VHH binders against Malonyl-S-ACP:biotin-protein carboxyltransferase MADC (madC). Designs and how they scored, part 18

Target 1, 317 residues: Malonyl-S-ACP:biotin-protein carboxyltransferase MADC (madC), of Malonomonas rubra (o06926)
Amino acid sequence: AKWTELQDKSFLEATARERAVGIVDEGTFTEFCGPFDKIYSPHLPLMGEAIEYDDGLVAGVGKIGKKPIFVISQEGRFIGGSIGEVSGAKMVKTIQLASDLYEEMVSEKPDLPEEMRPAVVISFETGGVRLHEANAGLLAHAEVMDQIQNCRGRVPIISLIGSRVGCFGGMGFVAAATDVIIMSQFGRLGLTGPEVIEQEMGKDEFDASDRALVYRTTGGKHKYIIGDCNYLAADSIRSFRETTTAVLQKPMEEIETFRRIGSMEKIKEQIELVKLSVSLKPKDSMDVWAHAGNENPESLINMTLDEFLAQAKRLKA
Below, E stands for the ipSAE of ESMFold2; O stands for the ipSAE of OpenDDE; V2 stands for 0.75 times the mean of E and O plus 0.25 times the DockQ between their complexes.

## First folded at step 5 (VHH; framework vhh_8dlx_2)

Design b3 (from a3 with N50Y Q107K; at its last look DockQ between E and O 0.73; V2 from the best seeds 0.63)
Fold by ESMFold2-Fast, scan of step 7:
Structure b3 (fold): chain B 317 residues (1-317), chain A 124 residues (1-124)
Amino acid sequence: as target 1 above (317 residues)
Amino acid sequence: EVQLVESGGGVVQPGRSLRLSCAASGFTFSSYYMHWVRQAPGKGLEWIGYIYHSGRTFYNPSLKSLVTISRDDSTNTLYLQMNSLRAEDTAIYYCAKGTPLYEALTKGRSFDYWGKGTLVTVSS
């Protein structure tokens, strides 16, 4: 009964820990815990000294079927979910452990079935880097992206965006670097197409200050229509879990095609979308939805998820 | 099947250095993280540190400045380098195989097989 209640809970209103426990199979989530004293328990040295302070990030591992799932779940209760040195280190270590497990398992059994290989799920709830820790937070973003790069083609990484705080600032770029973005209509993603391109290309080749208005809208329905997220889930832990499970059943080659900044081809697609948005000069999201081929764009606002997915047309190129 | 054999112990004078070896067999050595653990006379077990397959190390903070763990995957050998040895470093030193990582993370059990140990005596 408690599991069903957790599954039916609003993803938006859930705690970071509830999202983490609920995204994996019942009873399988083990949270990475521990400050380490000088006399280490022989059972806990794997997490290292970096995991000594709870700054609102829940990290752990569980399973979906036979697949080990490393979970990072951010909590907006701590300074709007801002990334600091300790929470950044937890993210880096968790992704690194997923990569370590992949290497151990595949080295022991090169023919290990894909459904038994590890994956990472990140539930975002952050406004970005902490001001008082700006240098450490920016370094943490870079280190997280380095770990994500190390996982490409080996360990799929799925972003979940459905929290009240959403995914803003530098973590928008981190989400863009993952393989798949899943949002609810209540999710908020603050990245823009121009900023994603600048992150990949550098300012000398593309300057995000020339960003198009269409990319400023942060809601899940808008992000879905413009291609900034891959999938929409209903606002429940169950819906995010089911969508994540379906995605992870796909071949790795297919998963890789969903990345926003995973290849030069994806970057070229984003450049074309920016050019189209500049040409359109839209006054609001409805203009963009109309251009995408939605004849009655306002009707999409009040649709259920199922109605929206059946009728909504997405931008192309 | 799994075998771990420590060597390189003996009597050594204070302030000197010593390198211990652990020969591993019966598993894919290069795939697993490995530990060193010691037990001084009349004391409990003290964890020294571990090394990942990648070469990354993590040490007991009480010992970090005194020891270095390394590995040679081509010879299936784990090493413990000890510097500035003190009388309190007198102990039996064991190498231990890391528990498969998923099990270690979920059951809190960091190692599953131990060697027989090698005695290090620090005395003049």
Scores: ipSAE 0.630, ipTM 0.806, lowest interface PAE 0.8, mean pLDDT 80
Fold by OpenDDE, look of step 5:
Structure b3 (fold): chain B 317 residues (1-317), chain A 124 residues (1-124)
Amino acid sequence: as target 1 above (317 residues)
Amino acid sequence: EVQLVESGGGVVQPGRSLRLSCAASGFTFSSYYMHWVRQAPGKGLEWIGYIYHSGRTFYNPSLKSLVTISRDDSTNTLYLQMNSLRAEDTAIYYCAKGTPLYEALTKGRSFDYWGKGTLVTVSS
């Protein structure tokens, strides 16, 4: 599809590559280790699994205006978006390249204009570690975390969560470690997938087939209210692009204030929120919404995004 | 004008070590990653390795010689330490300036300037 057509495409339904190409300016995206490079996990064929030459992860660089944008986009259709050795390495290297570019730029021009500051954007779609490559996948997560930490105060890292699979498992932690999280109301963020929760707690306690319940616990609206995500975008590549662009116009110092962790103050705040949540003994997320000051929490569920953003109250520590 | 001047080449016996230098001028040396490449007689160019502005290094895994690349940004000098030299290491060794990283990533060009090279002959 043409870039202009991609803008109107659902972020939820888009492919990883469409998300990557669409998030940056038209004609600027250069893919790293694309399908034609035929780089894939050597373990998948041995295990009888289908292979993709990009190993289910699109990585590259483009621009939004004058700003270099390193893009990572996970493909949930490929083994549930699980991370393996190759895809993990691509992710690590891409973040590292952003850091390297920043260093190159500031070494030449110490007073680098903010508009030229490199950034990383990660579109998450994953359930976590690939079973067939569990050890490599775990290491990849750790390395990604190291790279994210290395970028602090230098290269902003933005999480985009609006895909069908959502962002679960270890990548939930990875997302939480980034500077800014942007979700759609159809995005989901958590540590444990709903099916696994059901398996552990039983269907009576948590029915994974109850979509309404799943979204009340991990969906964009809920995450926005409790402060686990910073921004909600509409379900379109355009909306995610626009939101990302707006965020990246902010100075790095301001972007860092959106972090959920990384300072003692933030940690204390999170601890207090957790304590509060426990003390409330909520039967449902709606109880938490009510506590946040939403008088009719039920009405928020089917509310349009615009209406929601206009009136929804966020939880305060 | 960008200038790269290699030095330190000569005739050396097998098993010996040699350190090459590259003096850089005409650009902000500390801002760029730098490369070493070589060309053996009758062969094509072979990439040896590079060093990032951060000091991180990468090497050609196919090299039989032990190599270490380092840099001194205070003197704008690039170094190539070679150990346990073999006859097959006989070549002209070139210092090359890395292309700006963004351009390298998008256009696939790794080098934009080269020195004249220094000849290393490994012979008994």
Scores: ipSAE 0.650, ipTM 0.870, lowest interface PAE 0.6, mean pLDDT 90
Fold by ESMFold2, look of step 5:
Parts: C-alpha cells; sequence; structure tokens
Structure b3 (fold): chain B 317 residues (1-317), chain A 124 residues (1-124)
C-alpha cells in the first residue's frame, strides 16, 4: 500500500502532507479543507486560490488505535514556512477541535479510557516570523499558546521536529510549551534560524554554511543531551510514528511530567550558548556534552541513533 | 429515544422579536452541539447556525445579524432569538442534534435527529 511505503520515507525529505498522513493509522486521515481556510484570509479573494499563501499548513484528524489524533503539519516550501493569518487560524481551530472532542467524550463517559483520549501532533517546519510580518505572526503565536494552555491536563500535544527548515522563531516557544518534543538528529530547534544568526552576528562569528556547526548547536543530538527534547527518533516517518505512539500510550498525568519547567529560559540560555560558540571553535557543544558526563564527546557526532542512545549521557534538569 | 420539541412559534408582526425554544430529551444534552434550521414555504432547508457544547456559536452569514443561538444545559433547552423579523423569515423552524463530533469531522454528517418544527409567520 502507499501508506506502508510512506513509513520508510525520510522525515527530513517528506512533505507536510506525507508527514501528516504517515503519522496516523492507514486510511484514517481526514484533511480539513473548506470555506473557512479560504474565507478567513483577507487576501484570499483578491488572489483567487492562492495555494502558496493558504496551503502552508496541513491540518486534519486521524487515529492511532482508538485515539483520535489531530494533526498539524507545516510546509516549509510554502512562503519559507512562515505562519500567517490563515494558517495561524487553522492551527488554532485544529487544537480547539481536539479540546472540544475531549470535552464531548468525557461528558458522555466520565471514566474515559486513556486509549481513547484525543491528542494533538504538530509537525513543525518553519523559519519563524520575519519582523515586518510580525502583527499576524504574533497574534497567531499568542492564540496557539492559549489553545495549548487550554489543553493542559486534558489533551496531550506532541511536537515533531525533523524537517529541513527546522523549528525556529516564535514557533520554538510554541514547541517548548507542548507536552513532548520528539526530534530526529537532523531536526533543528531554536529561536532564530542560522541565516538570521549570521546576519545579526556576522559570518565570522557564525557561519551558517557550516552545517556541522548548525547541527551541533541547534540539532537533535545536542537538544537531547541538554534535555530540550524528550525523545530522539530516526529519520523516518515510521520512527516518528512509533515514538509518538509509544508516548501517547502513557497516562496523561505521566505525559505531563515530560514538560520542561522553564523551557523558555532554556531557549534563552541556548541562544546565548550559540552566540558564545560563534566566538569559540565549533566544538562548544562538545564542552556541554563533556559536562554531561560524555568522556569523548566528539565520538558521539557520527554515531548511529542506536549507538548514540545507548551511550550518550544527558544533563539533568 | 431522542426527542426535540420546538415551541414559541406563531404569528408575529414585522419588526418584532421572537424567541424559540427547543426542549431536548433522550440524550446527554450538554455533550453535543445543536443546530437551528428553517424551511420557508416552497423552499429548501436553510441552515441558521449551531452552538458547540462549550457555548461557541457559528451562524449562516446571510442570517447572522438577525439571530442569536444560546443553550441552557441545566434545563436541556436550546434557544433561537430572532430580531427585526421580516416577512421572508416566515418558515418552519427546526432544532437538530449534532452528530458526535468525530463522526461529523470524518463522515460529513452534521446532525442526526430533528424536531417536528414550529411555524413562525411574520405578517400584520
Amino acid sequence: as target 1 above (317 residues)
Amino acid sequence: EVQLVESGGGVVQPGRSLRLSCAASGFTFSSYYMHWVRQAPGKGLEWIGYIYHSGRTFYNPSLKSLVTISRDDSTNTLYLQMNSLRAEDTAIYYCAKGTPLYEALTKGRSFDYWGKGTLVTVSS
């Protein structure tokens, strides 16, 4: 089946729709398409069907087992992955529907089995919101954060970070606010993208073309060691799906314990670490990894996922 | 058995307001979103709006300036407030129970049970 073949596809290379369909059970994904997606943008009527402006975000609902899964999957190829008025409203509405479904189910059955509890999965792929586009982006971030808060203790929200663009800017804060963050080693998480860092700090301090440096400071292995992400998955839809499934089988109260207290403060600390690393040799992550108890941290860089997970020592938060 | 009983219809002068009620029984009223729908003489069904179990509402854009939907979960009652009534608002008004949300999202059925309706006639 096409869905089965999708499971082996690289998460890094997959489209937003492939990631959304592949995370849920075969045949269960229903994509939300309708007049609200096309009506709520003030520019949509003037541009006709401006797919490039409106279709940067795939949203829908599917299942993992009996559990309804509301999926939000960003498309970095659409306007650089930036979040706008329409895509922001789509995110907010999707999370709101998950909360609404939870309320309906608990109202009908106060002893709702954990296996039936709705969840939200967000596959991030965004470089952030540029300053000149800030108004719509700021409102969208605030509204999404409100919906995440509304879901606390009720609907688990899982972040997936492994796509080419990464998860930067205000969406880094959104991801930090979710219950669980799953990254691949190719995933990148931060407050600003490598190109913006280079522009603001100068190329001598941060060379964005040095992909090894970028992955060492914002990448999944580093984020796993410092505790900014909870799980590290292989670069396949299958691995992200299996990790997500395993997390969602846990009781809600256990899932809540994975939240990082002071995650916004850790993100600010990570930005400062990135700034300092540009003024040093590109092994500043190695010093952090050594502090975590990894005696030869350079050896971790090229390990396979399984080798890394078996050997890497993590900082305790 | 699900029952929905509309009331409050009748003859009313143009420009006046009218409040319709829908008494619900046979299901957990507070768990479901509810709809109002109307049918004018010789015309098809026209969706008026719905209210979520959280109290959020959404209205047919053509009617939103004239209507307000509310619910009272303590009395299992759905309401439709209509203002500035016009002759074209003459219709049989029905309340309808929303399909469970997951089914509505995945199967496209908005509601599964209807009342018998209440007639509103706007005339001098």
Scores: ipSAE 0.529, ipTM 0.743, lowest interface PAE 1.1, mean pLDDT 77
ESMFold2 (binder alone), look of step 5: mean pLDDT 78; pTM 0.786

Design b4 (from a3 with Q107K; at its last look DockQ between E and O 0.60; V2 from the best seeds 0.62)
Fold by ESMFold2, look of step 5:
Structure b4 (fold): chain B 317 residues (1-317), chain A 124 residues (1-124)
Amino acid sequence: as target 1 above (317 residues)
Amino acid sequence: EVQLVESGGGVVQPGRSLRLSCAASGFTFSSYYMHWVRQAPGKGLEWIGNIYHSGRTFYNPSLKSLVTISRDDSTNTLYLQMNSLRAEDTAIYYCAKGTPLYEALTKGRSFDYWGKGTLVTVSS
């Protein structure tokens, strides 16, 4: 389909490739090694062996304005086997190339304009139980986390969460390590922030038995109110693209203030949020939303994005 | 004005080691991937590997245990260490400057400048 048509497509319903192409400017996306032409890959000298084997992970580079944007877009559950090892390597190499490009640009021009600073955008789509991902993907997750750490202060990394599967397990920790998380209300993100502490302290019937509870505890509106995600977008590629563009116009120094882990200051903020959440003893997200200052929290559930953003109060320590 | 001059080639016996050098000038050496490529008689070009400023290297998997690439940014020199040489390693060895990275990724041209090459002949 045409790029303009993609802009109105539901982010929830889009394929990994549609999400990747639609986030960057029209006509600028170059996919690393297309799915059928492995023997003619022009990226082999730069990517090594990993790029030729993975149809399930879309990686490439495009632009938003003058800014190079390295895109990683997941399709379906992440599997840690042989295919998972290859897709993990592709993620690592793509982030590494973004850092390499930044180093090249600054070496040639020490006063590099912020509008030209490369960035990474990761559209997550992965699920599963914590044990499965820990056992099956440990090496891949560790190397991705290393590359995210190496980019800090240099190359901003933006998480997009709004696809059908959501972002759970080990990739939830990866998303938490990025600089900015953008979610739609239908996006699901697990095991980051106050809810992790609640689950570790008491056994809950999470994920397995109650989809309404899952959305109330992992969904975008809740995650926005408690501060686990930074921005909320409508369920369209256009809205995710516009939100991403707005974030990337900010100076790197400002973008770094949105991280939830990776500094002592951010750890202290998370500790205060955890203390507040425990003191509230919430049984339902509505109690948390009310404590954040929302007079009638149930009214927020069905608000449009614009109404929600104009009215919703966010939890503060 | 970019110049790449390979040296260190010659005739060597099988099983020996050899270190090739590439002297670079006319560009900011430390900013770019540098590559080694070879061409055996009657065959096409074969990528050996590359190295970035950080010392990070990637190798052709079939050669990974036999070669080591290094660089000295203070002298603008690229090195290729080859061990346990075999007759099939007979080739002209070229160093190459990487294309600016964004162009390489989007236009599929990994190299923009080549040296003259240095001949390595492995003969009993």
Scores: ipSAE 0.624, ipTM 0.820, lowest interface PAE 0.8, mean pLDDT 78
Fold by OpenDDE, look of step 5:
Parts: structure tokens; C-alpha cells; sequence
Structure b4 (fold): chain B 317 residues (1-317), chain A 124 residues (1-124)
């Protein structure tokens, strides 16, 4: 009953734990190093920060059908979703466990059915690393990247971006390195947060308080058009679950085609797209949308998701 | 039937090295991670370490510097190399089969089969 109700909850407003529990089948989620394990960063008490025994990151394993799903879910409410030593270690270990499970399975069954292939799902909500654990956070990013690379061609990794904080900082790179990115129109993906951009460029160039501008720059619709996002889901746990499920029904070889990078061909394509974007000298993202073939780019801003998906054109090199 | 048979135990002097073996049968050895545990007289079980099917190893931090775990999948054999043995290392040493990983993660059971153990006595 609680799980079913959870399905209708806004992905944007949900807690990290709600996202984790809701993305897998009812009653299947087992949390790793949960609040009761009392594992937290030893630096937080010293800094006078609030203590969360899960260090602001929920990790565990569940199932969608017969498929083991390793879930990582960041909590933006905890220090902005910043990554530290403990949370970073949890991410690394969780991805590694998925890899280990895959190896175990194929050892027993070399012709492992696709429906049984383990997967990793990461719900991002973060601004990057926390200041008092900057070095540990940085290393954590690197280790996570190594694990992601280790999973290539074996364990699909899906990014979910629909949280309030969005996915920024080093975790932007991490998301980009995953196989598939699913966003909502309320999700945001970038390297630098809008406030930092404003600080560097000035308010006249970029007003972080202009929410419309922020979403045109980093939001789901924009990222979908320019190809940084593969799928858009509605703002509900159900919609993200359904989209994730649909993606994971595809064979691994097909899932790999959704990657933004990972081959020289893809890198070249991305470079060309970047060059194109620069050459257009866009004053606004809408200029890029127009170039992609959207005749009335302004109309896309407030368009419903269904209407948007039905008619929005994506940028091509 | 799953069978684990430890060997290589005996009496050894302090400071010496010893290599234990565990012969496995009755299951696909290469598909499972394996563990070493020990029980000293009058004490509880102590986890020594494990080795994954990939060959990756994990150790008890208290013993890491003194032990090395390895495996030979072609002969279905698990090994425990112990160096610089001390009197406190006197124990029965067991090899154990790892529980299928998903089950281990969700049910909290790490081992499903054990050997009968081999006694190691460190004495001058």
C-alpha cells in the first residue's frame, strides 16, 4: 500500500530513500549500510554539521522482475547532496557488487538470459563534493568512474535525474559516463551550478534567480534536444520506474548505443555538435532549438511533456 | 554433495610460515567466492578473509599483513598462506563456501558450507 502510493509521488519532491524503494519492485529493496548501521563521516561532527548515519546516500539492491537492480540514491537535503568519504565508498562498493554478481551469474550460466542481467540505477541529487572532505570526495568520483568503466558491456548503468538539486559538479561527469540518462523536465544536469556561474560571469550575463533561464540551460527539455539526455520521464516515481524498466528490457548491446561517449566515433560526434553550437553564436538555448528544426522554440518551454515528446526535434551534427 | 576438505595444519614454531589448502568438490568452485575462518580454543569464530571468483581478495584488517588467500580454479583448491605465525594464531582453520551473492546481500548469510577444519598449533 505504501509502495503503491509512493508510485504517484513526485520524483522531484521525493526523498532519496523513497526514490530508491520506489524504483524497484515492491518489497524487494534491501538497503546497504542504512541509518541503523550508524556509518557516517567522522568529519561531520567536528565541523558542526548535522549527522546522518547514511551520509546522505541510500544504497541497496532490489529487483525489477528477475533483474537484480543495484540502486544508488543521493539525498540533496543532506549538505546539498555533496559527496564525502563514506557516501563515495558506498557508491563504489554498490557498483562493484553489481559487477561481482554479474560475474557469478555468468560463471554458472555463460549464456545468461538478458532478463536476469544485473543493473545499476543511480538517482542523482548533488552539487559536487563537500568542502571539508574535498580530497576524499574527489577520489570517490574517480573510483566511481573506474567502476562504471569496469561495468561497460556487462552491467548497464542508468542515471536518473529529476531531483530538486539536480546533478552538478563532478557528478555531472559521472552521469555522462553512464549508459543511459533519464531526466524529467524538472531535472537539471550540468558541471557548474547556476549560482557559481553567476558568480563567475556576473548577474548581467547569467542571472541564477532567473529560473526560466536556468532550465533552458540545464533542464531536461534542453538536455533532451541537444542529446545529453536519452529519455524524458514524467515527474513521478512511477514514470521513472517505467522508463527505466523499458530501457532495461533492451539487450546490453543496444543499451550501449545510448552512451554519449566511450568510442572515438561518439567523441567525434560530440565534438562536432559542440562546434556547431559555438558556430551558431546562440544568445539563448532557443537559438539552438531552432537550429535543431524546432520552428517555434519558445512554445516548447511551457509545453506539456507529451506534446513536447511528440514534436520536439533533436540536434543533429 | 558439497565437500570441503582442509589440509596442511600441524604444529609449527613461532615465526614460521604455513600454507593451508582446501579441496572443494560437489559444486562449481570457480563460480563462488570462498572464505577462511578460524576458531581459537575458547574463542568465537574469527573471519580471516575471502577471495572472489574474480580473484579479488578481502582480509580482516587485524590479520591482513600476515595472510594471503589464493585459489586455483583448475584444481578446485583454495589456499591460505600464513606468515610470521604467533601463539595466538593457534586455532582450527576452516574453509567455507560463499553463499550466492544476491542471497548473501539480501538475507545476510555469508556461508552455506563448511569444512571440518584443520588444526594449527603454534608452539615453541
Amino acid sequence: as target 1 above (317 residues)
Amino acid sequence: EVQLVESGGGVVQPGRSLRLSCAASGFTFSSYYMHWVRQAPGKGLEWIGNIYHSGRTFYNPSLKSLVTISRDDSTNTLYLQMNSLRAEDTAIYYCAKGTPLYEALTKGRSFDYWGKGTLVTVSS
Scores: ipSAE 0.631, ipTM 0.862, lowest interface PAE 0.6, mean pLDDT 90
Fold by ESMFold2-Fast, scan of step 7:
Structure b4 (fold): chain B 317 residues (1-317), chain A 124 residues (1-124)
Amino acid sequence: as target 1 above (317 residues)
Amino acid sequence: EVQLVESGGGVVQPGRSLRLSCAASGFTFSSYYMHWVRQAPGKGLEWIGNIYHSGRTFYNPSLKSLVTISRDDSTNTLYLQMNSLRAEDTAIYYCAKGTPLYEALTKGRSFDYWGKGTLVTVSS
């Protein structure tokens, strides 16, 4: 499709490739190891799973203005967006290439302008590790975390969470380790999937089949109010692109201040506090919203993005 | 003006080692990744490997156990160490300047400047 038409497409309903192409400037996306390269995991045919040559992960580079943007876009339509050997290696290498480019640029020009600083954008759509390749998937998560550490203070990493599958499991930890999290109200973020939350808290306390409850607990509005995401975008490629662009115009030192927690131990503490909040009133996140100072929290559910941002009160960071 | 001058080639017996050098000038050597490529008589170019400005190396898998690439940024010199040479390793060896990374990734052009090459003959 035309890039201008693509901008108005729902981010939630878009394919991984559409998200990647649409987030960067028109005509600038170059895909790495795409379908035409016929790269796939050798383990998947042996496990009786359908193969995809891109292994369910679109990776490449494009531009926003003068800024090189390395894009990783996970595809939930392929094995739930799970990370395996090939997709994991693509993700690791793409982040490493952004770091390599930064080093090359700074070596040539130590006073590199912010508008030329490379960045990484990751559009998450995954339930976590691919069980067919569990050890390779787990190793890939660890290697991605290493590359994120290598980028700190050098290459900003932006998480986009607005996909159908959301961002759960080990990739929830990866998203939390990035510099900025941008969500739509339909995006879902958590360390455990809704079904695991149901099991931990009991169905009477948290029913995963209650779609409204699940979205209120793991969705963008709730995450915004409790400070677990930095920005909200409307459900369109345009809105995610514009929000990402605005964030990336900021200097690296400022972007670093958006990072909520610098260690995994602190992130676990925050998650436990959120779990406690939910367990005290498991039927609804509304009580958390009320505690944040919202007198009529139920009204927030149906507000437009602009109305919500104007009226919603957040928990103090 | 970019210049790359390879040296160290010559006639060597099978099973022996040889180290090639490439003297670079006319650009900020430390900022660019560098490649070694070779061309055997009557055959196409074969990529040997590269070394990033960070010192990290990547090799053609078929050659990985036989070669080592290194660099000395203080002297603007690139090296290729070759071990266990075989008659099949007879070729002209070229030092090549890597295309700036963004351009290499987006245009698929890995080298933008080449040396004249140095001939390595592995005598039977």
Scores: ipSAE 0.529, ipTM 0.742, lowest interface PAE 1.1, mean pLDDT 79
ESMFold2 (binder alone), look of step 5: mean pLDDT 79; pTM 0.792

Design b5 (from a3 with S110Y; at its last look DockQ between E and O 0.01; V2 from the best seeds 0.00; counts 0 for: pae O 10.3 > 2, SAP .709 > .668, placed apart)
Fold by OpenDDE, look of step 5:
Structure b5 (fold): chain B 317 residues (1-317), chain A 124 residues (1-124)
Amino acid sequence: as target 1 above (317 residues)
Amino acid sequence: EVQLVESGGGVVQPGRSLRLSCAASGFTFSSYYMHWVRQAPGKGLEWIGNIYHSGRTFYNPSLKSLVTISRDDSTNTLYLQMNSLRAEDTAIYYCAKGTPLYEALTQGRYFDYWGKGTLVTVSS
C-alpha cells in the first residue's frame, strides 16, 4: 500500500511492517536485516538450511523531519508476538544503534539541535516469550531493559500500544520502562493476559470472554486514567504518527517527565497509588474512575475518543 | 485478518497415527504455500514440510517417511498426517503461511504468519 493510504489504516489491524513504515516519513524507512543481510535463525532449520525470516519483529530506521527514528515493530501474528533470541537481539541492537548514533552526532556537534536527536519507537504486540526459547527470551528482555536504561536522558524511547495482541508478559515491563507510552482505546497493556487471570482467579471473578471487562482492566482508556499511559491516539497509523511526532518535538528533559518509573519521586507516587487502591477496595475499574473525579464513570466506556479526552479525569497521586 | 487455527492435537499412544488440521482465513489460501513446523519442549522449532499451491510437497528428510501434508483449497484447510508416532514427536505443532513466492525467492523468507499451535503428546 502507498504510504498515504497506509496512514488511514487501522493501527489495530495493521501489520508490524505497516506500522513501522507508516510511523516515519514517507520513503525514509530502511529495514534492517534486509534480503541481502542474511540473518539465520539458529532455532528454525528449514529444508536443511537456515531460514531467513524477521522472527516476528520488524526493525529499521527512518526519519520524522530531521530526526532519525529507530523503529521496532512486533508482529503478533507470528507466534503470538512471542520474543525469542533473534527477535530479542534485533530489539537490543536497534536500541543500541540509536544510542551509538546519538554519541557520534554529539561528538561531532556537541550543541546538537533537539530536532536532530535520535529516537526509538517501539510498536508492541506480544504475549511474552516463546516456550522453546524461554531462557533466551528472558535474557533478551533483560538486555532490552539495559539498553533502554542506557538511553535515558539521551535517546527518547516511545512505546506504541494499539495492536490486537496488546502488550503483555515481560514486554509489559519493557514498555513501562520506556519514556512515553502512547495507546489507542483498543490497545491493551498488562503483565498477565486475561485468560491467565481467569484461570487463576476463576471465571466468576474474571471472565476473559467479557471484552468490556478486559478493556476496563487493561485497555487504553483505563490505562490513561490511572496514569500508566501518557497519551491516547485514535486507531490509525496517522494518529499514532501524529502523536509520536508531537511528543518528539519536546525537549528530552520534558520527555523524561512522562516516565512512570526511574526516580524516587515516581516510586513514591506509585506507592501512594497502591495505597489508595487498597483503601478503595474497588470492585471494578469504574470505582477507580469515579475516585479520579469522573462522576459518571460508566459513560466513559462508550464515549468517543475526543469526548473522552475532553472530559476524563486522571487519577492524581 | 490472517488467521490460522490448528486442531486435532491430543494425547496418543506410541505407534498410533494422528491427523492435524489447520483452518486458514483472512487471505487467499489457494495462492500460498503452507508449512508445518513443530516445537518440542526445550527445543527449537523444527520444520516438518510444506505444500505448494500446486500441491507439490516438500518434507524434512528426517520425517519424510512418517508424515504427509495435504491441502483442501475449497475449505481453506491444511492437513498433516502423522504415522507411527513416537515419544520424540511430542510437540506443539504449528501451521504457517508461506510468504509471497517473490519474497521467498529473493529474500529467503518463507513464512510470515503462524497459528497458535496444537499440542501433540505421545505417551504410553
Scores: ipSAE 0.008, ipTM 0.219, lowest interface PAE 10.3, mean pLDDT 87
Fold by ESMFold2, look of step 5:
Structure b5 (fold): chain B 317 residues (1-317), chain A 124 residues (1-124)
Amino acid sequence: as target 1 above (317 residues)
Amino acid sequence: EVQLVESGGGVVQPGRSLRLSCAASGFTFSSYYMHWVRQAPGKGLEWIGNIYHSGRTFYNPSLKSLVTISRDDSTNTLYLQMNSLRAEDTAIYYCAKGTPLYEALTQGRYFDYWGKGTLVTVSS
C-alpha cells in the first residue's frame, strides 16, 4: 500500500514492514535485506553475516525530519516472532550502526543539533507465548542489552508495542531497558508487570487462565497507569509515528528521564513504585487503578484514547 | 585532501603470510569504516572486509578464515594480515575509505576514496 494509506492503517493489523515504512518519512526507508533480496545484498559491507537469511525481522534506516531513524520491526507471523541467530545479529548490527552514525556525526560536529541525532525505533512483536520466551531470551538478550547500554546518553531508543502478538519474554526486558515505551491500548507487554503482581498475589491468587485479568495486567491502559509505559497512542501507524516524532524532538537529557532502568535514580523510582504496588495487595487491575485516584476505574475500560488521557490518574511513587 | 597509500606487497611463496599496510591522511581516520578490496588479474573487484574504530570487523564470508583486518588510530594506519597464501590470492590490494555512513546505507555506495593499490604475487 501507498505510504499515505499506511498512516491510517491499524498498527495492530499492520505487518512488520508496514509499521517500519510508516513510522519514518515518506520515501526515506531503506530496508536491509528486503523480502526479495538474494542471500547476499549490497549491505554486506556493513551488515556482515546478518544479511544471509530472511528471518522475519525487518531492519532499515529512514528519517523523521533531519533525524536518521534506524528501525527494527519484528514480524510475529514469521515463526511466532522468535529471534534466531540471523535475526538477533541483524537487530544488534542495526543498533550498532545507529551508534556508529552518532559517533561519526559528533566527530565532525561536536555540538550536534538534537534534530540531527540518530535514533532507534523498535516495533516489538514476539509471541506464541508458550514457545518463544526461551528462544528469544537465549538468542537476543546479552548482545542486544549491550547495544542498548552503548547507546545510553547518545542515541535514544524508542519501543513501540501495539502489534497483534505483543511483547513478552526476554524481549519484554529488552523493551524495559529502552528509553521510551509507547503502547496502544491493544498492545501487551509482559515481564515487568506480572513480576509485581506475582510478588503480591502468588500463582494461586493470580489466575493466568483468566484472559480478561491477563489482558488488564499486560495491556496498554494498565501499563500507562502504573508507569510501565510512557505514552499511549491510538491504534494507527499515524498515531505511533506522531507520538514517536514528538518524543524524539525532546533533548536527550529529557528523554533519559523516561527510562525505567539503567541509572540509580531510575532504580530508586522503581523501588518506590514496587513498594506501593506491594502495599496495595491487588487482585485485579481495577484495585490498582482505584488506588491511583480513579474514583470509577471501570469507566476507564471503554473510554476513547482522548477521554482516557484526559481523565485517567496515574499511580504515583 | 584524502590520501590512502598501501604498502607491503611483493612476491611471496605459497603458504607464507603477508601483512599489508595503508597510511591514511586528510580525514578523521577514526570516524569511518575502512575497507580492503582486491582485484585478481582479469577479474572484477572483490571486497575483503572492513573495520570500524571500535575494532569491530566484517569479512567477506569466502575469505573470513584467511584474513584479519586491524587498525591503529594513533598512526592512522589500516592493516591486512593474510595467512596461508595461495596462487589465487595474487591480486592488487586496495585500501578504501568508507563513505559517510548514512549515504553508504541509503545509496549503496560504500567506498568514496581509494589508494593506488599494492601488488601481491603468490608464485612458485
Scores: ipSAE 0.635, ipTM 0.840, lowest interface PAE 0.9, mean pLDDT 78
ESMFold2 (binder alone), look of step 5: mean pLDDT 81; pTM 0.812

